Miniprotein binders against Phosphatase IMPL1, chloroplastic (IMPL1). Designs and how they scored, part 9

Target 1, 311 residues: Phosphatase IMPL1, chloroplastic (IMPL1), of Arabidopsis thaliana (Mouse-ear cress) (q94f00)
Amino acid sequence: VLSEVSDQTRYPRIGAKTTGTISPAHLLEVVELAAKTGAEVVMEAVNKPRNITYKGLSDLVTDTDKASEAAILEVVKKNFSDHLILGEEGGIIGDSSSDYLWCIDPLDGTTNFAHGYPSFAVSVGVLYRGNPAAASVVEFVGGPMCWNTRTFSATAGGGALCNGQKIHVSKTDAVERALLITGFGYEHDDAWSTNMELFKEFTDVSRGVRRLGAAAVDMCHVALGIAESYWEYRLKPWDMAAGVLIVEEAGGAVTRMDGGKFSVFDRSVLVSNGVLHPKLLERIAPATENLKSKGIDFSLWFKPEDYHTEL
Key: E = the ipSAE of ESMFold2; O = the ipSAE of OpenDDE; V2 = 0.75 times the mean of E and O plus 0.25 times the DockQ between their complexes.

## First folded at step 5 (miniprotein)

Design N1 (from M1 with E4R A14M V18R R53I R54I L55E E57A E58R R61F E62L E65R; at its last look DockQ between E and O 0.00; V2 from the best seeds 0.00; counts 0 for: pae O 15.9 > 1.5, placed apart)
Fold by OpenDDE base, look of step 5:
Structure N1 (fold): chain B 311 residues (1-311), chain A 80 residues (1-80)
Amino acid sequence: as target 1 above (311 residues)
Amino acid sequence: MTPRELLKQAQELMERARELDRQGRYEEALELYIEAIELLLQALRLETDPEKIIEIARRIFLYMRRAERLKEIIESMKRQ
């Protein structure tokens, strides 16, 4: 009986082996509360009349980001006053000796939010010694006149949920049948150019590549099984920490774009349904290795100096 | 030469390089892109205006990407 080595064993798991002294259920409760609290702030702002002026729109984004982050931070600090926090706007806050690091994106997909385009999220992940332990992503869906949310959540070893229902990645085993997702940063450098070539190549060989504009949403769509993969260069830890756990707990695979073991502090990510992951790496890994050979920095970034990790 | 004269010469080389590229003369196009980048680097050394420095740097980057694509094409043709 050849034991079907489940495709789940091919890549190192990124999820925490333990949640330490805090139970997975308690972490999940606070992560979901934090993300929902931030999402209430974003929902209020979405329903406000948008000022047609560029300045008024920029101010609305900035004010919404800050207000969402402040609301999330209040929830985290109230429940876990000693935990370390890494926020997009707030930077590093708390005790560096904590085994727990909260990675918070108060508004992933700011451009989408600004335009009232659907697909932005509040993303909250908590790491235990550098590995994701619990996650929640509140995705904004619909658009003008029909705004709604769905909540993704996961714990390490607990599986992934959407609106309290168990979710799984797709079983699509051919790139020709896959719907893929990617993102592009604002810097139009060599990494951007390389990813544009990957976008072109995968657009040619797949059912299509989506450029949605919110990394946490894109990963949740892979976890939900409506897309087969997502990849991007130079995401921050707060963009990735929640979504990567949700994908893995949905039965997907998570690596660097070179196929190496992933950390939330890496400058590349590839998530997939697992079964396609090798076929995706056949194209993505050589392109990423070429960038490395050109001296593009892929070292860990935005890791708090004193934060202990079991990576 | 002034930074402005160097920029003009670099642009003329790039226009010629694009025409060579369209003709499938990839090696000759690559040489002209390299020469254009060298002129831009000279302009960058002489320029003191921050806005113009950023503009020159942006052009260097654009020309480097085109040169790299030509290298990839040339290498692919050598493997066939």
Scores: ipSAE 0.000, ipTM 0.215, lowest interface PAE 15.9, mean pLDDT 91
Fold by ESMFold2, look of step 5:
Structure N1 (fold): chain B 311 residues (1-311), chain A 80 residues (1-80)
Amino acid sequence: as target 1 above (311 residues)
Amino acid sequence: MTPRELLKQAQELMERARELDRQGRYEEALELYIEAIELLLQALRLETDPEKIIEIARRIFLYMRRAERLKEIIESMKRQ
């Protein structure tokens, strides 16, 4: 029994203890509507006429990001007029005294979207006093001539769902049987180089390491149980806020890559099915500590100055 | 040009395109649909009001789908 309790609480939970004055059901309803509304814009873009020449693909990606963000922001603003919003495209909007901070990625995986490669998503997470309270990710699947979506969602303490069905991380208990995922930022510094070494090493000892190109999708795949872990340095709050809650509510573990307690404002994340988390950290944590000794900055970032947190 | 000016021009082209479309003048209609969609894309990039951005984006994708259907019709007619 005590062993079971120890396994369940080995790593500090990262989700909010409460959704505050807004019920979990209401908060979930709005976060799902926001993500689905943004995804409707993205879906219309993937169905563009293939035989009619328009502006370059780069312009379409930019317009789609902007339109998706606007759609998401409109849903949030209509339901919660004074909530604080942090979006990749629009910066910070709303009342700085709000306990609620919405972290919005209107198109996670923009390179994949541009190429029609079926790994991108709309990601919406809402924090209560700095901790994830509710989340939704709408994943695009299938690809050209076969586009479809599926919706992941979670509330803190409420479990994780995909298309309304409860999901759980895998039970894989050995790294040699694990499918792993990582990502690489565009800054080719020591953190990037260190992760190339981690990628190489884990490829040697696992069933493979994927580099798929959409952080929210990668985390949802861990939550769904089709991959065992995902890690990356230097993600922003809007890249992580939804996915980390979905993984935790699916029974997974979430930490920084040094093994410490995760915050959405951290510069590293490791998510896993939980069982494998200590084994992954045996290699990942020392690599991360070495980066700190080289002067790489892992302090909190993108936290709005006046936003109240319990971190 | 302002988003409002671009929207006004696009609307005029759309009305003309729809009339040609109803008359079965599909190649002429397609040319006007494409021109109007380009003006709407320019308006979308300049617009800052979230409600207007969504409205413009939905109009663009609706008319892009009509333009694709029209191109399919034209291709079918060439095969005859």
Scores: ipSAE 0.005, ipTM 0.314, lowest interface PAE 10.6, mean pLDDT 86
ESMFold2 (binder alone), look of step 5: mean pLDDT 86; pTM 0.818

Design N2 (from M1 with E4R A14M V18F E51K R53I R54L L55F E57A E58R R61E E62L E65A; at its last look DockQ between E and O 0.04; V2 from the best seeds 0.00; counts 0 for: pae E 24.3 > 1.5, placed apart)
Fold by ESMFold2, look of step 5:
Structure N2 (fold): chain B 311 residues (1-311), chain A 80 residues (1-80)
Amino acid sequence: as target 1 above (311 residues)
Amino acid sequence: MTPRELLKQAQELMERAFELDRQGRYEEALELYIEAIELLLQALRLETDPKKILFIARRIELYMARAERLKEIIESMKRQ
């Protein structure tokens, strides 16, 4: 019965119906290679000393971000020279006539990286006609003296994996037993204030709400089944594209925070183990509708002009 | 040559090397990997931007690792 309630058909699927002319296995291979290649750059940087003679911690973060991006771009361009690429730091590369758009976050969780706090990742997703087709996230774990990684991946319709092993969201069916995750942007605006109130409310009714600082990691923790939900306002496509597919392919639900059908170009996301999704929306959706009534813009953003989508 | 010109030449050699490597033409690929690495080393000596220095250095390390692996494969093939 409960498996019937968690059926993905209750919320529109967000993954692509096909990977187009490129097979799921081929897309997955390249997405994983791209994410792992970027993560090798990040891994080397976590082992570098941080002292007063170094060009500052800000330069370390910036240099690592750009070097990871460059490494990822090389893999993508070598395998798919005409694909459109939307990178956090590199802007837009490629031809808008391509059905494929790569959404790349070369270092998700830059504050955590700077502090050596073990919650950051390399996140690589590829869209086919606007819908996630394949994804990989390389998560950094352990922390100083114990750095390691694990690789999450998914293809549309192919399930989700962690280090090659199939994963599934949790089966927790009560918010009172749930571990939840959220994030906050740096702007202390109405969306921020609304989410502070949601944070307060959910800490009263759940096992706790984490604010860990890396969106891709947070979504992978939902997919792995160690947390039940993650939500955040005003994330960019490169923050969300990989994680949302990984959650969906692990059996989770993905919507906007108003409960509507999610697009990678939306300004809000709620992911969960599915079973809890309606209960979470009972508080989250009205709060989001209130933001809309105040005139907060939730229209699509960062979508490349003329990129063909089925949105 | 400028760092940009050196990088462009290295990129062209690397594209050819990748294709030969995929085809199992390891000696030909190794020669091109070595030539590309030398161009990258020249670009590294001329480069002053820390972001570009890190990128070039990482590329050199990756290509040197593959070149070393190809040397081992080629040597193994000669023994049998």
Scores: ipSAE 0.000, ipTM 0.089, lowest interface PAE 24.3, mean pLDDT 86
Fold by OpenDDE base, look of step 5:
Structure N2 (fold): chain B 311 residues (1-311), chain A 80 residues (1-80)
Amino acid sequence: as target 1 above (311 residues)
Amino acid sequence: MTPRELLKQAQELMERAFELDRQGRYEEALELYIEAIELLLQALRLETDPKKILFIARRIELYMARAERLKEIIESMKRQ
């Protein structure tokens, strides 16, 4: 099987050039074990009766997030006690001198989870000196009475897998034939308004734009080749760290929404099948540059202090 | 051998198998994954801590999925 090296030469690779002193195999094993362990906690919670008051539902989400993160952290700390961890709920834990940073979302798509709507995930990525080295995303599929999972995983330069099978981005070269994905944060500001206009424009010229509500899932759908692109403003490192590597290793492209070199600490992301990436940037980049000109902050964020990066 | 020693040996075999897979040496990689699974099954028989049993079981499932993929690749290559 000749791996058609897709024209990945157009954009800088975001994946780590090396996994350092730890083998890609060992990193991948622990990432997959961590994500699966978190997903078992989420699976137990998703099957609980949801005829709960609004407060009880909020408590169920919060308890599930914390329990999933705790289970993931136990796996990571047991294997790599000295690694730095950035979790959504737990914040920064471990040694800041570590070259390895674990970015953990114990439950991406909390709203979907709360409603029993499919499309949420456990997302675990590990960075080596700020670049993604290994990733695993456990997506929850189906819905009530038919819950199942599929597992995405990747290593830098190792390719992307879904349930152990090699995956690749689509070959769709026309926006009018593309299925696109985007997300929206909770802040309804200028960035939100700009993305609503992008959503409108792309809805007009494509086969449609999906708003699924889980960034890691959305990226995995691009990597699987069932969607052609995903973009969003103001994602956190734990929302992106796994999914961006999985897309790149599936033969996709990853940039900022301005077309610049991406870091997981950026406040914008565009992932695609690579072929459509220039055509998407023709619309997305001017809109993003306009936000910058208005003084919207696009500086790096949620980067741990003293964490060494080769960005 | 203790469960811990068996786990360590299984991990070393897995790392070698992963490198062989990346090199396109699929048959040799498959053999090492099978050996790693056998060591994990031995560890599973000796382990009495429920948390450690689950940990070993998850590794077995992971290595089995990798072995199944390699079987599919090898079979595909034989049909060409």
Scores: ipSAE 0.344, ipTM 0.735, lowest interface PAE 1.5, mean pLDDT 93
ESMFold2 (binder alone), look of step 5: mean pLDDT 86; pTM 0.817

Design N3 (from M1, 13 letters changed; at its last look DockQ between E and O 0.01; V2 from the best seeds 0.00; counts 0 for: pae E 15.6 > 1.5, placed apart)
Fold by ESMFold2, look of step 5:
Structure N3 (fold): chain B 311 residues (1-311), chain A 80 residues (1-80)
Amino acid sequence: as target 1 above (311 residues)
Amino acid sequence: MTPRELLKQAQELMERAFELDRQGRYEEALELYIEAIELLLQALELETDPKKIILIARRIFLYMRRAERLEEIIESMKRQ
């Protein structure tokens, strides 16, 4: 029994210890509403024609991002007028003295959205003093002619849900039977080259590595138990804040790619079903330490300077 | 003003903007699109029904896209 408990605590939890003065149920209700409201804007846009000029497609993506973010912001502001908000499109708004920071990605997977490839999402996470407190991701599935969504959610200590049902990571205990996911930024630098080598090596030893193109979706697939792990360098807080809590609350493990304690402001993330985490780090952590030895910067980033945290 | 009253006024402005736009009176249409968007933003701020919030946000999105296109057209006409 003790062995079971020890395994559950092998990696420090990253979720908040409390939701502060706002109850977990209330925070969950608002984070779900925010994500669903943004997703309705995106759903309207998925049916628009894409056989137009490159400029017209670029405008569609940009307009959808902005409208989704505006819809999300209004939900948050109507419920919590003084909360701090960090969004991909709008930057930082709100009261910097707030304990609550909303990390919003109004359209995660913009290349997939532009092509109609069914792997993109709306991602909304809220931190309490720097630690994820509640999260929701609305994933788009099906594709042209059959678009649909499913909603992932979590509160710190409350477990993870998909469409209202409890979910849990997989029980796969060997890398050779694992389905893995990674992602790449557009810059072809040392971190990119390192991750390309990791991709190659893990494809050789696992049942496959997917590059799907939406970080929040990838982490939700780990939480759902249909994939075993996801890793990526250089994600921003709005890419990670919701997904990492959903994985942790589904029983998974969350660390930096060097194995250290994860913060939403870190520049690397490894999530997994937990049991595979040490095995994945055996290869991933040395690769990450090599990048550090070359002077690649892994210090915290995008943390608002006046936002006080318990990190 | 209630969200319903703001939406009604925005719709009236939009009907006028559509007619001016169809007539090629782009600068006048753009002014009315912008005024309608401002009314819709006020309605969005006051609205508490999630379904109505989504509908208002969709209209803002559509009108902003047309306003941006009109700005391009107007600028292009000035260069000619």
Scores: ipSAE 0.000, ipTM 0.190, lowest interface PAE 15.6, mean pLDDT 86
Fold by OpenDDE base, look of step 5:
Structure N3 (fold): chain B 311 residues (1-311), chain A 80 residues (1-80)
Amino acid sequence: as target 1 above (311 residues)
Amino acid sequence: MTPRELLKQAQELMERAFELDRQGRYEEALELYIEAIELLLQALELETDPKKIILIARRIFLYMRRAERLEEIIESMKRQ
């Protein structure tokens, strides 16, 4: 009892202190509806024959992303016509004076989806003044001939759920017993090279590092307690906004990879079960500070102009 | 200008562009990244040392990726 309370207080909470004028329950209802509606579009597409041609796969991904985002946007706009939206494909839509910002990834893990590999998701997070207020991630599981979904959801201070059941991060307190997750962007630069060295180091000292290829899924696996940590450089706000809240509300910790206070507009994230977080930072933070010293940009990015934040 | 002088000016532009990017002045930041890339291209034309050519080319690619990021942000903002 006492040890669990101490780790939750070690890092600043990223979740919104309030959901403003809209109730957490009402935000959650719309976030879940939006994510499920996008996931229906993705489910229809996942069962389509994969054309072996690169172009045919690229077209299927692009068409699915756009159709999923359009379906999500319709749900959000119908319920909250004045809210600001930040989508991967659609960009920024709505009134910048809104305290609410919806961060939407219509298909996280596009490469996995293209190949019919399990581990991709629809990710919808809503921020209140820049802090996550509610989130839903619909993960696609199984694979060809056995596609299914599970829905993760959270509200700030409400806890995290998977298929309506309360979830918690693991209690694993040793890196040697941990299953870790990371991702790699398409840019093979100094950040990529640094994360490859981290991947090598953590592969040596842990039970293994997974590279699943969907940031929202990876965070949900930490929240579910089947993995102990996830980290990545240069994720966008829509990749992170839902997953970081779900981890925090599952009792995990969320920081930048330098150990600093996290915002969804940061260019690095480390999520964990909390108890391992210091031990992970002993390796990750020096590597990240080295990148900063080389002049790699870690400033906030993809923050809408005029969007008011209490960060 | 020497390749070294061009590289120095390109770096100064990039530092200023980076500060503009932090301020949310993305269009102005993009202009400076483009100007920095132009100076690096001029340096690449003048440089004869293969090791320095590779270094200049790496900087061009890095600055192009930063410019592309700003284009994505600006385009996202224009869709408002």
Scores: ipSAE 0.000, ipTM 0.217, lowest interface PAE 12.7, mean pLDDT 90
ESMFold2 (binder alone), look of step 5: mean pLDDT 86; pTM 0.820

Design N4 (from M1 with E4R A14L V18W I34E R53I R54L E57A E58K R61L E62F E65R; at its last look DockQ between E and O 0.00; V2 from the best seeds 0.00; counts 0 for: pae E 16.6 > 1.5, placed apart)
Fold by ESMFold2, look of step 5:
Structure N4 (fold): chain B 311 residues (1-311), chain A 80 residues (1-80)
Amino acid sequence: as target 1 above (311 residues)
Amino acid sequence: MTPRELLKQAQELLERAWELDRQGRYEEALELYEEAIELLLQALRLETDPEKILLIAKRILFYMRRAERLKEIIESMKRQ
């Protein structure tokens, strides 16, 4: 409900109110170490020869994914043996009664990784009682012959950083001057079709809409201020947990695509520089409500059973 | 030590831990499970074969879950 939010603080914050029993500095240190350790695995893989069979390339992708996840898990368990961990490749690990849930995407943008297209990342977020508390994303840039990384990080209430420097969303206040980003899942259902229509509509009125193929990267680009917004249907918790905190801590806005309060377990996300959020919702929210009227559920998708939340 | 040597040592500890666990000797079992997990972590850090990395990681996670459950049981027994 947009009418209940003031012009300056229009959207509810999604980050945790506290990092719990673990200090912000300690939690940030571990989340950054976890993401960087996973990224070391991925960096070694990007330097391997790509002149291999399709089967060999598919094995490289799956092996890199699993090895990155394993490296991240090792860091988390060594530092916090009782925390719950939700990984893309390993499922759910740990004590479901824990207040802490780590949402891990060991290789965000696997198609881009396979092709050597320079938009993929390692994404690690940790929730405290259902709300993002700390995050790190290690983005791969440059491409073949030029690979490099940069590290995004945030703690709830602590601001967002890229390579240790504070970052902020853009100040762009008109959609006509905005660079926008979206993504599409592989299932060509009604949500996919609706987003194709949104893509067309926003391409007509903005500086362009990118479909880059890495959700965590796209959100970090909004936080960095080089793009104004990102939206996508049907993402998973590990796709979103880190990026949404980084955007919010950079001064951006985070909601569901219907404009409702966002949870990491929801099935839609809209992030922006904040100023543009109401204008983007003018088109996005009705389209999303139409999908809901057809029986498509965008509420909580995947929440570990018995995981304690304040949602 | 090689990953294979570390995995062999870890397996020996795990076999002993399982027997203690089956007997209800949870504090002794937990100590051996945690020692074995450290050897598996060392093996994981040295391993370069991606299939073996995955298998070692899954073993680590399995025994971490058992160790956490044993801590829970031990804590419960102390309160009685």
Scores: ipSAE 0.000, ipTM 0.110, lowest interface PAE 16.6, mean pLDDT 84
Fold by OpenDDE base, look of step 5:
Structure N4 (fold): chain B 311 residues (1-311), chain A 80 residues (1-80)
Amino acid sequence: as target 1 above (311 residues)
Amino acid sequence: MTPRELLKQAQELLERAWELDRQGRYEEALELYEEAIELLLQALRLETDPEKILLIAKRILFYMRRAERLKEIIESMKRQ
């Protein structure tokens, strides 16, 4: 009986080995509550008229981000007053001595939200000593006249869920049969140009590459098995912390774009269904190593200085 | 030549370079990109409208990055 060494053993797991003194179930409950509370704020705002001046639209985005983050922060602080928080808008909040770091994106896909385009989310991940322990992503689906949500969640070693149903990555083993996803930052530098070439190459050899515009959503689509991979340069910890755990717990693989061991503080991510991961790295890793050789910074970033990590 | 005439000649070279690039004729594509970039740089030097200067500069940066990538591909193929 050749034990099918599951492709899951090929790459280091990113999920926490333990959730410390707090149970996975209790972390999950608060993570889901926090993400849903933020999503209620976003849902109220998504139904507001978009026929506003450019300034009024920018103000609506900014006000929605801040109000969503404030609502999430209230839930986290009420349940875990001593935990460290890293939010997009709020920065670093709490006691740096905490083993727990909450990574919060109150509105991933702000451009999509602004235009009323579907594919944006509220993303909440909690790390234990730098490794994802629990996650929830509330994805906004449908669009104008038919807004709805679906909730992704995971715990380290607990599996991934969508609307309380167990999910799994696809079994697609050929790039020519894969639907891939990528993103692009606002800076049109060497990293952007390199990823534009990767986008071209993968568009040529696959069933297509999607550019949806929300990293947490893109990862959840890989976890759901409707896409085979997602990669992007220069995401923040709050963009990645929830989605990477959800992919791993759905049976996927998570690495840096150079194939190295991933941390949420890295400046590149590749997530996949696991089986395609080597074939994706054959193209992505050389391109990423080339950027490193040009002196592009891939050091850890947005890591709180005093936050203890077992990376 | 006027900036407009230079931009037109650069565009014709860029279209041909792009076709060669898609065909994997990277050395020939690189030569045409480099020639087109020189014409764009000449247009940039003559242009006085700030908005057009910005547009020309963005085009130059785009094709310079493509030319650099082609040099890397060509070098990688010579090492195989």
Scores: ipSAE 0.000, ipTM 0.214, lowest interface PAE 13.0, mean pLDDT 91
ESMFold2 (binder alone), look of step 5: mean pLDDT 89; pTM 0.879

